# Designs tried in a protein design chat: miniprotein binders against Pentatricopeptide repeat-containing protein At3g56030, mitochondrial. Part 1

No score or structure here was measured in a lab: all are predicted.

Target 1, 310 residues: Pentatricopeptide repeat-containing protein At3g56030, mitochondrial, of Arabidopsis thaliana (Mouse-ear cress) (q9ly43)
Amino acid sequence: STVNPNPTASPGRRTCVEFDNLIFKAGSSGDFEAVRRLLNSRVVNACFNTTATFKFLTNTDSYSSSLEDLRRILPQTDAGYTRKHSYETLIARLCKLGRIDDALVLINDMAIGEFGLSTCVFHPILNTLTKKNRIEEAWRVVELMRSHAIPVDVTSYNYFLTSHCYDGDVAEASRVLRKMEEEEEGVMSPDTRTYDALVLGACKSGRVEAAMAILRRMEEEGLSVLYATHAHVIGEMVESGYYALSVEFVMAYAGKDKRLDEENLGSLASKLIKRKRFKEAKMVLKEMSVRGLRMGDALREFHEKNVLQS
Unless a header shows other numbers, all headers, positions and changes below count from the first letter of the chain.
ipSAE, averaged over its two directions, is called F for ESMFold2-Fast, E for ESMFold2 and O for OpenDDE. V2 adds 0.75 times the mean of E and O to 0.25 times the DockQ between the complexes of E and O.
[cut] stands for letters that were removed.
Atom coordinates printed by the task and the answers are left out, and those that the model quotes come from them; centres of patches stay.

## First folded at step 1 (miniprotein)

Design a4
Fold by ESMFold2-Fast, scan of step 2:
Parts: C-alpha cells; sequence; structure tokens
Structure a4 (fold): chain B 310 residues (1-310), chain A 92 residues (1-92)
C-alpha cells in the first residue's frame, strides 16, 4: 500500500507515465546518464516510449546542448528494440518541433552506427515536411531512403498524396500516383489511406461525383472504408448543396457497421439542421430511430420535438 | 506492412495515453498497455499475438467511445481498425 518511487518494485503502477515523468526530470536537469538507464529499464517493465518521452526537448537556445548529450548516450542504450525505438521516438519529437535538420542528423547517426534504420524512421519526417508544404525537401528525403536501400512504402507516398489532395492539386496528385505505379508489382498497392486521400482531393475540388466513384472503387477492391472517408464525402455534399444526395448516400451505406452508421447519419442530421434543411434532417433521424442507432443529446431533443411528436 | 501497422498503433497510442490521463480510466490504461505489447509483437513478426492484443484494445476503446461520445476515442479505435485490417490481410 505504500508508494514506491522505483516502478519495477511496484508493478501495479502506471509505469509508462512514471517513466515519462522520470525521463522528463532527468532530461530537464541534464542527467543524461539517468535518461540512458531509464530508456533501458522501460522495456524490461513492459512499457515503451510515448510521444511524451522526450518532452524536455523544446525550441529554445539550450536545445543544442541537450541534443548533443542525447546523441552521445543513445548509442549506449541496449541494442535491438530499445535503441531503435529510442531513435524513432526522438526523431518523431524533433519533427513535431519542426527541427528537421536535427532529425536528419539522427537518421545519419542510425545509418553510420547500424542501429536498425528502417522505413518507419522516415515516416515522421515525410509527414511533417509534406504537412508544411516543403515538398522538394520531402522528395530529397525519399532519395535519402533510396541511398540507404530503404524501401519507399505506400505510407510514404500517401503523405505526398494527402498533401496535394488537401490542396486540390490534381496534377501533383496524379504524378504521385504514377510514381507509385512505377514501383515493383505487389509491393506498392493502394491502401485505405491512399483512397482516403483521393476522396479528400475530389471533395476539396468540389467534385462530388468523382469522390463517390473513388469510394465505390475502394469497396470493389475489398478495402475497408475509413470513417474519415465517409465524413469527407458527406461534408462536401452538404457544403455544395447536394442535400438529397447526401441522404441517399448515408442510406445506401447503412446496415453494415453500426458505429459508422451512427457517425454518418448523426453527423449528416446535425449538418442538415444547421443549414435549416429540416425535411432531410427528419428523414435521417427517422432512419436512425428505425435502425436503433444512438443519437447525441441535441439530435435526440430535436427528434423528440419534431419527429416523434409530429 | 509492418511499418503501416506500427504507425497506426503509434497514432492510437498517443491518443489513448492522453485520454487515460485526462479521464482517469483504468480500462484506457489497459488499452495503452495492450497496444505497447502489440508493438513489440509486430517487431518480432508475431502477427497472431499482435492481432489478439489489438482486438482487445479496440474493444475497450469502442466501449469507452460509446459511453462518453468522445471523438478522440473514436479516432483511436479507427487507427486500431486499420492495424487489424493490415494484419488480417497478411494472414489471408
Amino acid sequence: as target 1 above (310 residues)
Amino acid sequence: SPEQVERALKDALETIQKLAEELGDENLQKARDLIEQALEHVEKGDTEKALELIDKAMDILEEAAEKTGNEDLKRAAEELRKAIEQLREQLS
């Protein structure tokens, strides 16, 4: 029943939060030998690095000193998963801080030290660069991957595709798809995130029919459809004034996934009410009731006053 | 691919960690631990073990999302659903 400061002596505690707190204190105080020991012991306690592990790193003048200390101790962590995962987590943290050059230095350290450099190490840097519209630098990172014989996977290409699709840049999105097609057969197959990006692009371009065609193709290929993919289509239909079509869309896809149905019909009803499209909203709420789908408080109140009491 | 699965698990883990701390929910803490264990099994190529752990974590997140109406929990469950889809495709 007594509190023990050593997580290994108290296996019932929230060990991951405790390790993050200990590493934050050690890193903030400049005790990087303690950081090294904590990284090693974390895995032994069945707890792995989180987004909070290197939170002591910030965009300040002092960060250069902390990074150099980390570069000194990371090679001394236990080989295998611990060392590889520690580098991956630190690279992700630097990317979130926008410190791309520092992340590239760590990737080089992993390559020179043979510390298990793999495709997933590059994902945070590609994600950050493409989201910041630093596309030329992102393509240079792809060339860096190739120079290390690291396979460029569908996830890597999806970052570029999502960025261009978000901007409605059909020409650049088409170029990315062509590059994906140039990869070895069977290695670069479009996945659910690829189609989600394409649907997003069609929606951003106001092309509702194109978005629906992409969604149908995704289903024909037997891929699971993300909640986000449906949300993109529904949102664009409402934004563009295709109210009746939006109702038909959610009805056509209903009956396969109860949670997806609750999200699709609930979101659509809310958007239709906000736009004062009460006839269409009532149709959606009636269908939710018939199917036994749960409604949020606002929708339930509207339904009781306007559908059940009519 | 293992990299796609690792990414989905890491994205879910970030959301679960924040919500476990914010909501003080013991079941969300268990979901976090399950996902961390699944990441280790993905690294080792133990697809069946990883799938079992991810399925258990997803059930916890879906129940919590239904009970609370929390959008972040719904997003975390969707990331786990993607990981399950990728792992099942490797088995079939």
Scores: ipSAE 0.000, ipTM 0.206, lowest interface PAE 15.2, mean pLDDT 76
ESMFold2 (binder alone), alone request of step 1: mean pLDDT 82; pTM 0.810

Design a4g12 (from a4 with K10F D11Y E14W T15E Q17L K18E Q29E D33E E36W E40Y)
Fold by ESMFold2-Fast, scan of step 2:
Structure a4g12 (fold): chain B 310 residues (1-310), chain A 92 residues (1-92)
Amino acid sequence: as target 1 above (310 residues)
Amino acid sequence: SPEQVERALFYALWEILELAEELGDENLEKARELIWQALYHVEKGDTEKALELIDKAMDILEEAAEKTGNEDLKRAAEELRKAIEQLREQLS
């Protein structure tokens, strides 16, 4: 049942939780030399930073002095894995605290010290800014990435797409997608996550036609459509009263994946029955029978009773 | 390459960091610890151990994604799948 995350630790047999507790105690008491030693010894015991490692750092009156002490000791930790990941973990913590400017200062520290600055260091900053709808600041961070010769990857752009999509701003999401297309050929390509975010956004805004266009683009790019992506579209079509279109949708995408078809047609039939759209529901169930798709017990019983009444 | 695998693992880590804290999910914290251990073994060139650890983390993320329907967890599991495929190619 209980798994020790660091079972080979010796001689102190310290685990990641034990290191986090020790670092929390040291940091809370202002003993940053102890924090430095614990960060170094943690790695030699095959134990690594967690979300709890810098939890002693909070938005209190001691925040600024604690951060300054951390900035003093981090360059003094062992070079390589220990130092790089300590910076990355602290940057993520600062982002959670909403301390974006301080996170950017640490990125500058990493760049000056040549501590292995990479794209993933910028991800928590972009994620936090876009989730807070601070889009202009997020684009300035993208420019900072370019100034350090850090490639802007599809994950970075996906944060912008997801933000606009949650707002139902399909036009702005399309603008971001165009910006991705303007990157060097072969360097940037929308992935399944990109299109899922766009489809979700179109559905959130009630734009069924836009969602369909995005799915068509996804297919043209040769990407597999996720079950969740189909569920977003089907759900929104039914909620918005596009019953006939929902039937056409599941029919158009049928024939490639039997399990996906069973899920799509079965889910749609159930939703249509719940809304008493029996004509459309019967069309879906008939198609399931023709294609040899498995029906759940409730759908099979409904189909049999309606066939017997004919 | 080791850098591509490291990037995929970091993407998964960053995606689940907020979810683990928001949900208070002990299993997500365990998955994150397994991914950190996997990064260590990738850097050491221990591909077999890294694969074992990533596989365990992916199982946790897939189960959590299935139970919650959370798209971020689903994407994190997909990033781990990419890392596994790259490591398998290294073994082949």
Scores: ipSAE 0.000, ipTM 0.256, lowest interface PAE 16.9, mean pLDDT 75
ESMFold2 (binder alone), alone request of step 1: mean pLDDT 78; pTM 0.760

Design a4g21 (from a4, 14 letters changed; at its last look DockQ between E and O 0.02; V2 from the best seeds 0.00; counts 0 for: pae O 5.2 > 1.5, pTM O .766 < .8, placed apart)
Fold by ESMFold2-Fast, scan of step 2:
Structure a4g21 (fold): chain B 310 residues (1-310), chain A 92 residues (1-92)
Amino acid sequence: as target 1 above (310 residues)
Amino acid sequence: SPEEVEYLLKWALERIQELAEELGDENLYLAEWLIYFALREVEKGDTEKALELIDKAMDILEEAAEKTGNEDLKRAAEELRKAIEQLREQLS
């Protein structure tokens, strides 16, 4: 095989932290000309905006001049990547603060100014709205994307799927899947988040066999199964009385990720103990001990009193 | 043929979608998901994986048909059975 040369290491992470600290200080003191200068010079020093870049912007500033000052200086930043990324980072910050209307104003600013509006700009707002169960508003954001000729991607639909599946609303989840299938642009392929949402939905409907079929499909495509996906399957197996199957499941997936194993086997053992399924719980705890997996205090006490005496 | 199998799965998917909306049975939406993934596996040329998904969907449809006595569900299950037989012939 040909060895690809490793690229020269990017400037240290400390340089990016230093820029975040300088921007925080400037923004906190109301020096927005310094913020603009720092945003421009940051890229020249091969540093990029982080989740901390606009941390000085808080919920207490929702009606203050800070956001208006940012709206004034952002169009004055260097065109291209610097300006686009600064808008993207600020929109993400506003979404984290729950300031959805302000984020939409910035999206409109990007559209009017032609500042590189793209699909990824909408992801934080769709994520926030769907997590807050503001589904009608989230669909209006999808219509806003279409009005700007921006393609609705798998990630955008996954936010809706996850929300509906989390609520056990498989009917609405199915309607979202049908919308995904109807997209004219390209082949929309399910990804890790799509499968995770559908496994959760199947679990919420009490159909362990359907959930396992989807999970196997996910693995056979070479996709990594998330901890959340495992947790939902394990929980539903125990809830539905598939105790032996739950043990087989965690054993089959053990040995690849020590932290995941600790969470899967630990969670299963706790649930089995609560259900008084001591034989299955002892098998799980013995496997945890053999693999050197960390146990919480309650499981360690149970293991010492019950498994080590058998 | 692959085109015939795809046609049967698409027909089954449409029938299951209509029945799920009409009856509101959560199990029918799950059968829809399994057929949807089976169709995508056939399109990728992976008939063995498609068979597993179709078999599970058929189990759900037959169970729902037995509980409700619904003739449309029985017909959907029978069309899926034809698709399964076609796919198994390709694998043998």
Scores: ipSAE 0.423, ipTM 0.799, lowest interface PAE 2.7, mean pLDDT 81
Fold by OpenDDE base, look of step 3:
Structure a4g21 (fold): chain B 310 residues (1-310), chain A 92 residues (1-92)
Amino acid sequence: as target 1 above (310 residues)
Amino acid sequence: SPEEVEYLLKWALERIQELAEELGDENLYLAEWLIYFALREVEKGDTEKALELIDKAMDILEEAAEKTGNEDLKRAAEELRKAIEQLREQLS
């Protein structure tokens, strides 16, 4: 009777989702030793933590206990990347929960333990604080970074820029830019997000011409333009009643990327229609048709009724 | 209820963050910011502005979904869309 050896199903490479689910179950049940083991195993299997990894930690009655247990086991994870990555992920989770103070406690744990504190660890905190318009506190975090000899990068400054620019506070935005320029550890160059923020700020302040100038500079520097950047400009032009200018704008940038063109022209056409600017809308839709750009259903219907029958 | 609106926006934000991490797309990061700004506007009582920001965030998300062609992303985008539609109904 030849016992067919049951092919030991090679434990299939667990997916990130599977690890997250296992960690969730372990964390929810209070088995933090299992959480520790899974965090270690995850990295060994080239499966990185995700935003869902610590989803079992919630703003409930068990929060304090769970956080305490996590603080206990994280130092016990494999030294190096595994430990650092686990702290980073948990800090991000705490920020999502609005637990900034606790995130700072973990940063202190990393500093004391020398667990590889770096600039990226602070990004979630800065992002959360600036989004909540807690600007003074965010600057205190920057000072904390400096106190630990952690360099402040462009990404960190961009959080401040974006917040100020959204509020239309160009003066404060300029102050942030000056700080970037004054950084001693090297030439800090603005990136795509920097320019996007500046365009946003100009738009919010009603300075469309300035927005256009900034956008042109961005292109001259060879930086990729985000969809959002064009959207800021288009939106402000229409809101300000610069209908002819908005058409000129989308036409000027058309031809480089078909998908971008579809979005820009389509968005503009929709906005123009909503404002009953049918003449300009027809011009945009005609151009879309000539270029073979895809139209949404609503725009297509409008085009068929108002442009093709005319 | 205002609480429901906040919940939906927070949910949307979390989902966008997840997508941003998965795709590494800068546009998704911007969408995240827009949702946060929408939350601020809701807190200020400017529901109209909040809706505008939400719409813009959705536009960005839809573009990302289309660009990547990822079915999972498309499904996620659709789920977000439904949530945002519900939010719109509550804010109007």
Scores: ipSAE 0.030, ipTM 0.334, lowest interface PAE 5.2, mean pLDDT 86
Fold by ESMFold2, look of step 3:
Structure a4g21 (fold): chain B 310 residues (1-310), chain A 92 residues (1-92)
Amino acid sequence: as target 1 above (310 residues)
Amino acid sequence: SPEEVEYLLKWALERIQELAEELGDENLYLAEWLIYFALREVEKGDTEKALELIDKAMDILEEAAEKTGNEDLKRAAEELRKAIEQLREQLS
């Protein structure tokens, strides 16, 4: 064994990393009975599957053989959490490898075996398809979910919304929202990812006032705002001439994440200077100085000449 | 009443959805989003938050109506004004 890098680790008990390493060695050498045993025993040790668990499965010449061996042994794992999580982890791995059809075969295996299909098993499939802009295929997966009486959740719809809004396709995003409203399995409540997607879509359509109204609702509900959403809102406010609002926005969010604050205030100051909005830029730079935020060389020079000297 | 405001907003939402699909105007889809969220705020009884969202949606509809001369857009904007009036009465 290696030196124990964590002195609080229990002696003689395997860690999650050790289980992943053992599974990698067993799978790489073709010992799938060992893989099965390790999948069972890691749960007993409170060492749940990770993104590395099936890393031995690759797109090499042997990839079809390794998958067929995994398909044989997964039904033989301990029923309940162990088996379900093993399927979920393998499906996610197949999606990472771009093997969506193989992931769907595993979905069918779970259905035939009655191994507890649920919405979360479909999430990596939907995520991968929407990120690759294979939207029609993603909707066919939703149809498959419905054929198994599996409810579509907010997370599933958010993959579509994020993809459409990133591309500025507000028409398709709206159609997704309408589908969310129609769900019979209960009221579908928007979450932080829903709001972030729609704010991005509104920004890409040049409607900063709409984006701000939606974002303000997020703040009042205590929902966090994704890092990239801040950048898009700031950029659009400056491009649309909402200089006072842009300053107000960055000030309202300042204090939660120093790296984010440095990026937001710094970027805004630079954009304001380019637009010759020197009064607003000075306000932002003064606040950066008061808060101890780092400035790039150009901002620092502007601050020294125009804020500290005047 | 809160139920009358919800009715007005649901009617407006349906009209906006139809007009957005018919005209293909990106701004109308954004108005739809604002009204969707405004309905959620009205259902929670949060009148001030709903007013802000409805006002932004109304601005979009009025701009689109002036640009196109579309009478259905003007009517949808008028229904939103009624909703605003009802909501402001609730604040009193």
Scores: ipSAE 0.526, ipTM 0.854, lowest interface PAE 1.9, mean pLDDT 83
ESMFold2 (binder alone), alone request of step 1: mean pLDDT 80; pTM 0.784
ESMFold2 (binder alone), look of step 3: mean pLDDT 81; pTM 0.795

Design b3L
Amino acid sequence: SDEELKEIADKFDELAQRLEEVAKRMEESGDPELAEQVRQLAEQLREIADKLREAAENGASEEEIQKLADEVEKLAEEIEKLAQEIEKRL
ESMFold2 (binder alone), alone request of step 1: mean pLDDT 77; pTM 0.712

Design b3Lc (from b3L with D13E Q17E E20W A23L K24Y R39Y A42L R46F A49L D50R R53L; at its last look DockQ between E and O 0.63; V2 from the best seeds 0.00; counts 0 for: pae E 6.3 > 1.5, pTM O .704 < .8)
Fold by ESMFold2, look of step 3:
Structure b3Lc (fold): chain B 310 residues (1-310), chain A 90 residues (1-90)
Amino acid sequence: as target 1 above (310 residues)
Amino acid sequence: SDEELKEIADKFEELAERLWEVLYRMEESGDPELAEQVYQLLEQLFEILRKLLEAAENGASEEEIQKLADEVEKLAEEIEKLAQEIEKRL
């Protein structure tokens, strides 16, 4: 059926949605010459592809039918940004569908056609492979990048680090860090996602104190601690039985951001209640009340029955 | 000059690639407030593209070229700020 534009969106946003809808209709009906014309026309109309542009391509459609038609018409799109971005958008769509071999065929098409192959086109491929624990295939993609003289960036290495650290595989995470340090004629600088992966790995290895040391280093280097990093460390502290440390941890970070404080203290209190650690949970709820932090209904009920009644 | 416009167009292509990556990461977060901010940057990118196309078609003064270069640099700064905020929500 038809998708109406968001009526409160700006004219530019409406134009992008309208082009995506037109492309969806054309592709769904097999009119790939219309798809080609629309891909050209949207750039002239100051609009570019979105994550919805190729959503008509699905796993229930024949790969030899729809993809081969797209492979035929993409080289016929206008040279430069239009064609390059169309390939990048389609590669990301194929990765979302789990069709990695097809994405690699498009990489080769871009290389042969000299359409501006770059590092960012490989990011969705590496992300998908590492999330699915297909690590050996991901390294083969890195070797493919090198064969095209495309440098491997921090984002690419972070996909590997996140996967290895999630598995608690310190040896492989260390190998990735060494590869990062060897890149680009000098030391590649870790970013917040790099430290997040290392904190995750320390927690998965049962080394909560090492995770805290890494977080301190993040602060010394002026990096903001991610909300997901705080939530994960709190969860691992509780799972590992470090209940007093978990309370100390959230108190050390409290006072910086009211929303973050409400989420961290609330999450910790809920986890402590689930583990029947009522003494620690009461401490957290008392602190939430003292700081004027909002509680969810379940926490408020517990606080009324177990803290205020006493 | 034409060379200055080419440099701005090259920078614009880098911004378009970066904003596309931000859209990808925003979809992972699922945060509607971040989605609105991404769409506001998308609107700014569209306006810069329109100005680039007008300058290429009709010519532009040195003042117009410098203003366009400044807009590209401002947008680049805003994109990186939003990218970092999205990473905090993941």
Scores: ipSAE 0.114, ipTM 0.589, lowest interface PAE 6.3, mean pLDDT 79
Fold by ESMFold2-Fast, scan of step 2:
Structure b3Lc (fold): chain B 310 residues (1-310), chain A 90 residues (1-90)
Amino acid sequence: as target 1 above (310 residues)
Amino acid sequence: SDEELKEIADKFEELAERLWEVLYRMEESGDPELAEQVYQLLEQLFEILRKLLEAAENGASEEEIQKLADEVEKLAEEIEKLAQEIEKRL
């Protein structure tokens, strides 16, 4: 369900949810002049586009006509960031629908209209293409960025790196890292998500010790380690049968971030129970109890019956 | 004055794009409490945009322009703090 993104709206002002609902109704009925007016009215009400704003646009027989109408009205919206934001939002929507060619047409519309292209406009396109393993097309998008003098940032390269690491393609992952090192705008430094991709790659290759070494390197460099990065390591330890090591891992990282601890120990306990590793699971649940960590319903039930009442 | 308003508008756009990137990443995670925090910062940003548009239309004083610049800089710190806090959970 949609959360209310503007709960403190003044009396008489519409919320972002109300605007999204009105845009959905207008767009679904083909009233694109109403869509244009509603998009303009958002700023007056201190409202903004959400990921739901263009949800009326779907892969139906009316898709093409609706997109043509949107392309007609968007240049007629008020100039400035609000117009640019509407293009950014629509491009993200088209990417979720798998309409990559249409998203590229919108980027061309932005370039012709001189709205000021930014790197973030290309991120949904690169993300979608790399997730679909359409790597050659994704590299052509990188060339398109260069043709518009848009800098290729670390986030853009991280999409390629993550895709290759997920596939266990070490050779291609190494090629991407080399391209990052060759960027002309200065030395492109790996960020948290670069290392996350490398940890994922080590895990997908069954190299748990390598994954742990990369995670330690992130910490040495002062980078924030993602919850997902811990999850990759924990998941692979369990998948590979390193149950005792997985318990030692979550215990070693416990005590600094209560939410991370709840995720790490909870996830590990659940995975161990599914594998019928009850000795290790009970150790994890006991530690959760000692630390006062929240358990999901299934773990709380198991804990009560097998640890507290046993 | 026009130069100062443009500088504030450019900073606003930078911050709005930063929060939009976070919101885009969050759609794949499905955490409604974190989304609410991003929405609150976006509301504050778009209130500043509304004031910028009023200032451009009605002709703001140097005092009003400086106040908007200060609000944007304060919000920049809050956005980066929250973005980093959220992104570690994505």
Scores: ipSAE 0.646, ipTM 0.856, lowest interface PAE 1.5, mean pLDDT 87
Fold by OpenDDE base, look of step 3:
Structure b3Lc (fold): chain B 310 residues (1-310), chain A 90 residues (1-90)
Amino acid sequence: as target 1 above (310 residues)
Amino acid sequence: SDEELKEIADKFEELAERLWEVLYRMEESGDPELAEQVYQLLEQLFEILRKLLEAAENGASEEEIQKLADEVEKLAEEIEKLAQEIEKRL
C-alpha cells in the first residue's frame, strides 16, 4: 500500500523546502541570477524564505564573492515584501555566521534604497551582540536605529537586560530599565521577557524571594510566564537548599499546562535525586504519576524502583 | 477599493514580520513541531498575499476584498495564539 504523499500540495506548486534546495544549488554554483528569480518566484508561489534559504553562504573562501553577488541581486528583486524579506533573511543569516559588520552593511543598503527598514531587522544583530557580551557595540546599533528614525522597542532592550541579568550585573540591569522608562514614544511596558530577565537576575543573585515577588507581579498583570522563568526559580531554590519550597512552588503552578508540569516536576525530581533528597523526589514523582505526566526514562526507572516497590 | 487593499497589505506585512520574529527565536529552541506550525501559518499568509496581488492586478470585487480581509483577520488570531504558545516555551 503506497502511502499517498500528502495530497494537499496542488500539483505543480513548489514547497518552501524545494525553493530552499533550488536556491542552495544556485547559490553554491554561483548562479545568482537564478537566486534572484527564485526569490521572486517564491513569494508569487506563496512560499516564504526560511532560515535555510541562504545556507549556501558560509564562512569559506567564497564568502566575500557570494555576499557581493547577493548585495548586487537583492535590490533587483521585486519591490515591496519580496525585497524586504530577502534582506531580513540574509541579515539573520549573517548574524548566525557572526558577520555583524556585513549585516550592518545590508542595513545601510536598505536605508539608502528605502527597502522597508524596520525594528525587527535589528533584532538578530542585537541578540547576537548581547549574547557575545559585545554590549558597547550593541548600544551603537541602538544609536544607529535612532539615527534612521527606527523605534527602539522592548524586545531590543530585553536583549541587554537579559545579558546583564545573566551575568548578575544588577547595576547595569537597572540602568537598562531606566532607559526603557525614559523612552519618549510612550510608556514602554515590560513584557514577559523583561520579567524573565528580572527573575533570572534575582535567581543569579540568590534572591529567591525577589524572584517569587516578580512572578506574582507577572500573574497580577496577566502576563504569561515562560518555561525558562520557572526553570530559573526551580534551579535557584534547589541550589540554595530550599527543597520543601521548591516542591511547594511546582505544585502551586501545576494543573494549568501539562507540558509545563512535565518540565517543572520532571526537572525538579531530577535535581532532587541528584541532591539525594529522595523523600521530596518521591513526592514529586508520585504527583507526576497521579496527574498522568510523562516521565523521562531515568525518572521512570527511579519511580518504579523506589516508589512503586515501597 | 485601493484603500481596502492597502489595509490588507499592511496587515499582511505586520503578520509576516511577527511570524518571522517568532520563527527566528524558535530556531534556537529546536522544537520542530512548533516550527512546522509557524511554517504552515506563513504559507497561509503568503497565499493571501498571492490573492491580494491578483486582486490588485485584475481588479477585485468588494466581496472578494472582504473575503481576503476576513481571511487575514482569522489568520491574525491563529498567529497570535501560536506566538503566545511559542513564547511560553522559549
Scores: ipSAE 0.240, ipTM 0.685, lowest interface PAE 2.6, mean pLDDT 85
ESMFold2 (binder alone), alone request of step 1: mean pLDDT 81; pTM 0.750
ESMFold2 (binder alone), look of step 3: mean pLDDT 80; pTM 0.744

Design b3g
Amino acid sequence: TPEEIRQLARQFFYLLWEVLELSEENGDEELAEQIWELLYEIEELAEKLKESDPEVQRLADELRELAEKIRELLDQAEKSGE
ESMFold2 (binder alone), alone request of step 1: mean pLDDT 62; pTM 0.443

Design c3
Amino acid sequence: GSLEEEVKELYEKAQELADELRKIAEELGNEEAIKLADEAQEYLDKAKEAYENGDLETAKEYLEKAIELAQKALDLVEQSR
ESMFold2 (binder alone), alone request of step 1: mean pLDDT 80; pTM 0.737

Design c3c (from c3 with E9L K13L E16F E20L K23Y D38Y E39L E42W K46M)
Fold by ESMFold2-Fast, scan of step 2:
Structure c3c (fold): chain B 310 residues (1-310), chain A 81 residues (1-81)
Amino acid sequence: as target 1 above (310 residues)
Amino acid sequence: GSLEEEVKLLYELAQFLADLLRYIAEELGNEEAIKLAYLAQWYLDMAKEAYENGDLETAKEYLEKAIELAQKALDLVEQSR
C-alpha cells in the first residue's frame, strides 16, 4: 500500500496515515488509552482526523463495546478543536455505518458536557438521512438543532433541497424553500448551492426552460455558477433533444474559464456523438480546436477522422 | 483595506469553498478531495479561534492555507472526471 502524507506535515513529523494506522491498531486491540493519547498527539503534529480515523468501529461490534469505550475517552481528550474534531469524525463514521441513533447519542454527550456543540456536527446526520430518503427523521433532527439553540443554516436546508430536487420532486423542493424564507430576515439567503439544487430539480423534471431561467437569475444576482450546474443543464438539453440549444448554451458561456470550457464542450461533444448527432458534435469539436481546448483520446480520434479529414 | 476587513473577506471565501468542496467531493466519492475539504475546514476553525483571540496575522495565515487546500481539492475533482 502507498502512503499519502499529510500535506501539513513537516519532515520528521508523523503523517495522517501513520496516526490512522496507530489508532486502528490501538482500537482494534481495545487499547482506548492509546487511542486517547494518539488523538491528543495528532493535533500537536499538525494532523487532522480523517474518514479512516475510527475505521476500526464497524457494524460487527453489535454489542457497542467500542462505542462505549470511545464515549468514555473522548471527554478526556484535549479541549477545543481536538475534542470537537474527534466527536465530529466519530459522528461522521457512525453516519456512514447507518448508526444514526448512536450519532444522536454523541450529540447529546457533547451538549451535556458543554464541549462546543455547533451546526457542523449535525451536517453529516442530515446529509446521510436525506440521501437515504429518510426525510421525516431528518426534519426531527432539525427540531433537535432548534432545541439546542443551534441555528439551522443554508447548508442544512440545502441537503433537503438537493434530495428532493434529485428525485424531481419540485413540490417538496418548493416547500423547503418556503421554510428557508420563514427564517429571520437577513439571516438566510440562497447561495450558489441553493441555485444548483433548483437547476437540478428543473432538469430532473424535464423543464430545461425553467432551468435556464433559474441560471439567468443566479447570474443576475452576481453568483458564481458551479461546473456541476452547467453539467445539469447540458445533460438535460441533450436528454430532451435540444441539441442546437445545447451548442448555443456552451458557446455563450465559453471564453471565461479554460477548464470549464474543456469540461462543457468535451462533455457535450461526447454526449452528441453517443446520440449520433454528428453535425452538432463536429461543430463543438471544431470550436474546441479553434480555442485550443484539450480533447480526450476518444474525441481527438473522432475529430481527426471526421472533422480534419472532412 | 484594513487587516481586519481582509480577514473577514478571506473567512467568507474560505467557508464558501470548504462547503462547496464537501458537497462536490461527497457526490463524486473522491476520498482524497473529501480529506482536503476536512483539512480546509480545520484551518478555517483555527482561523476563527485566532480571530477571536485578536491574532489577525495568524488568522490570515490559516485562512490563506484553507483557501490553498480548497483550490487543490477543486483541481483534484476536476482532473478525476
Scores: ipSAE 0.000, ipTM 0.157, lowest interface PAE 21.3, mean pLDDT 75
ESMFold2 (binder alone), alone request of step 1: mean pLDDT 80; pTM 0.746

Design d4
Amino acid sequence: SPEQVERALKDALETIQKLAEELEKLSKETGDENLEKAAEELQKARDLIEQALEHVEKGDTEKALELIDKAMDILEEAAEKTGNEDLKRAAEELRKAIEQLREQLS
ESMFold2 (binder alone), alone request of step 1: mean pLDDT 78; pTM 0.759

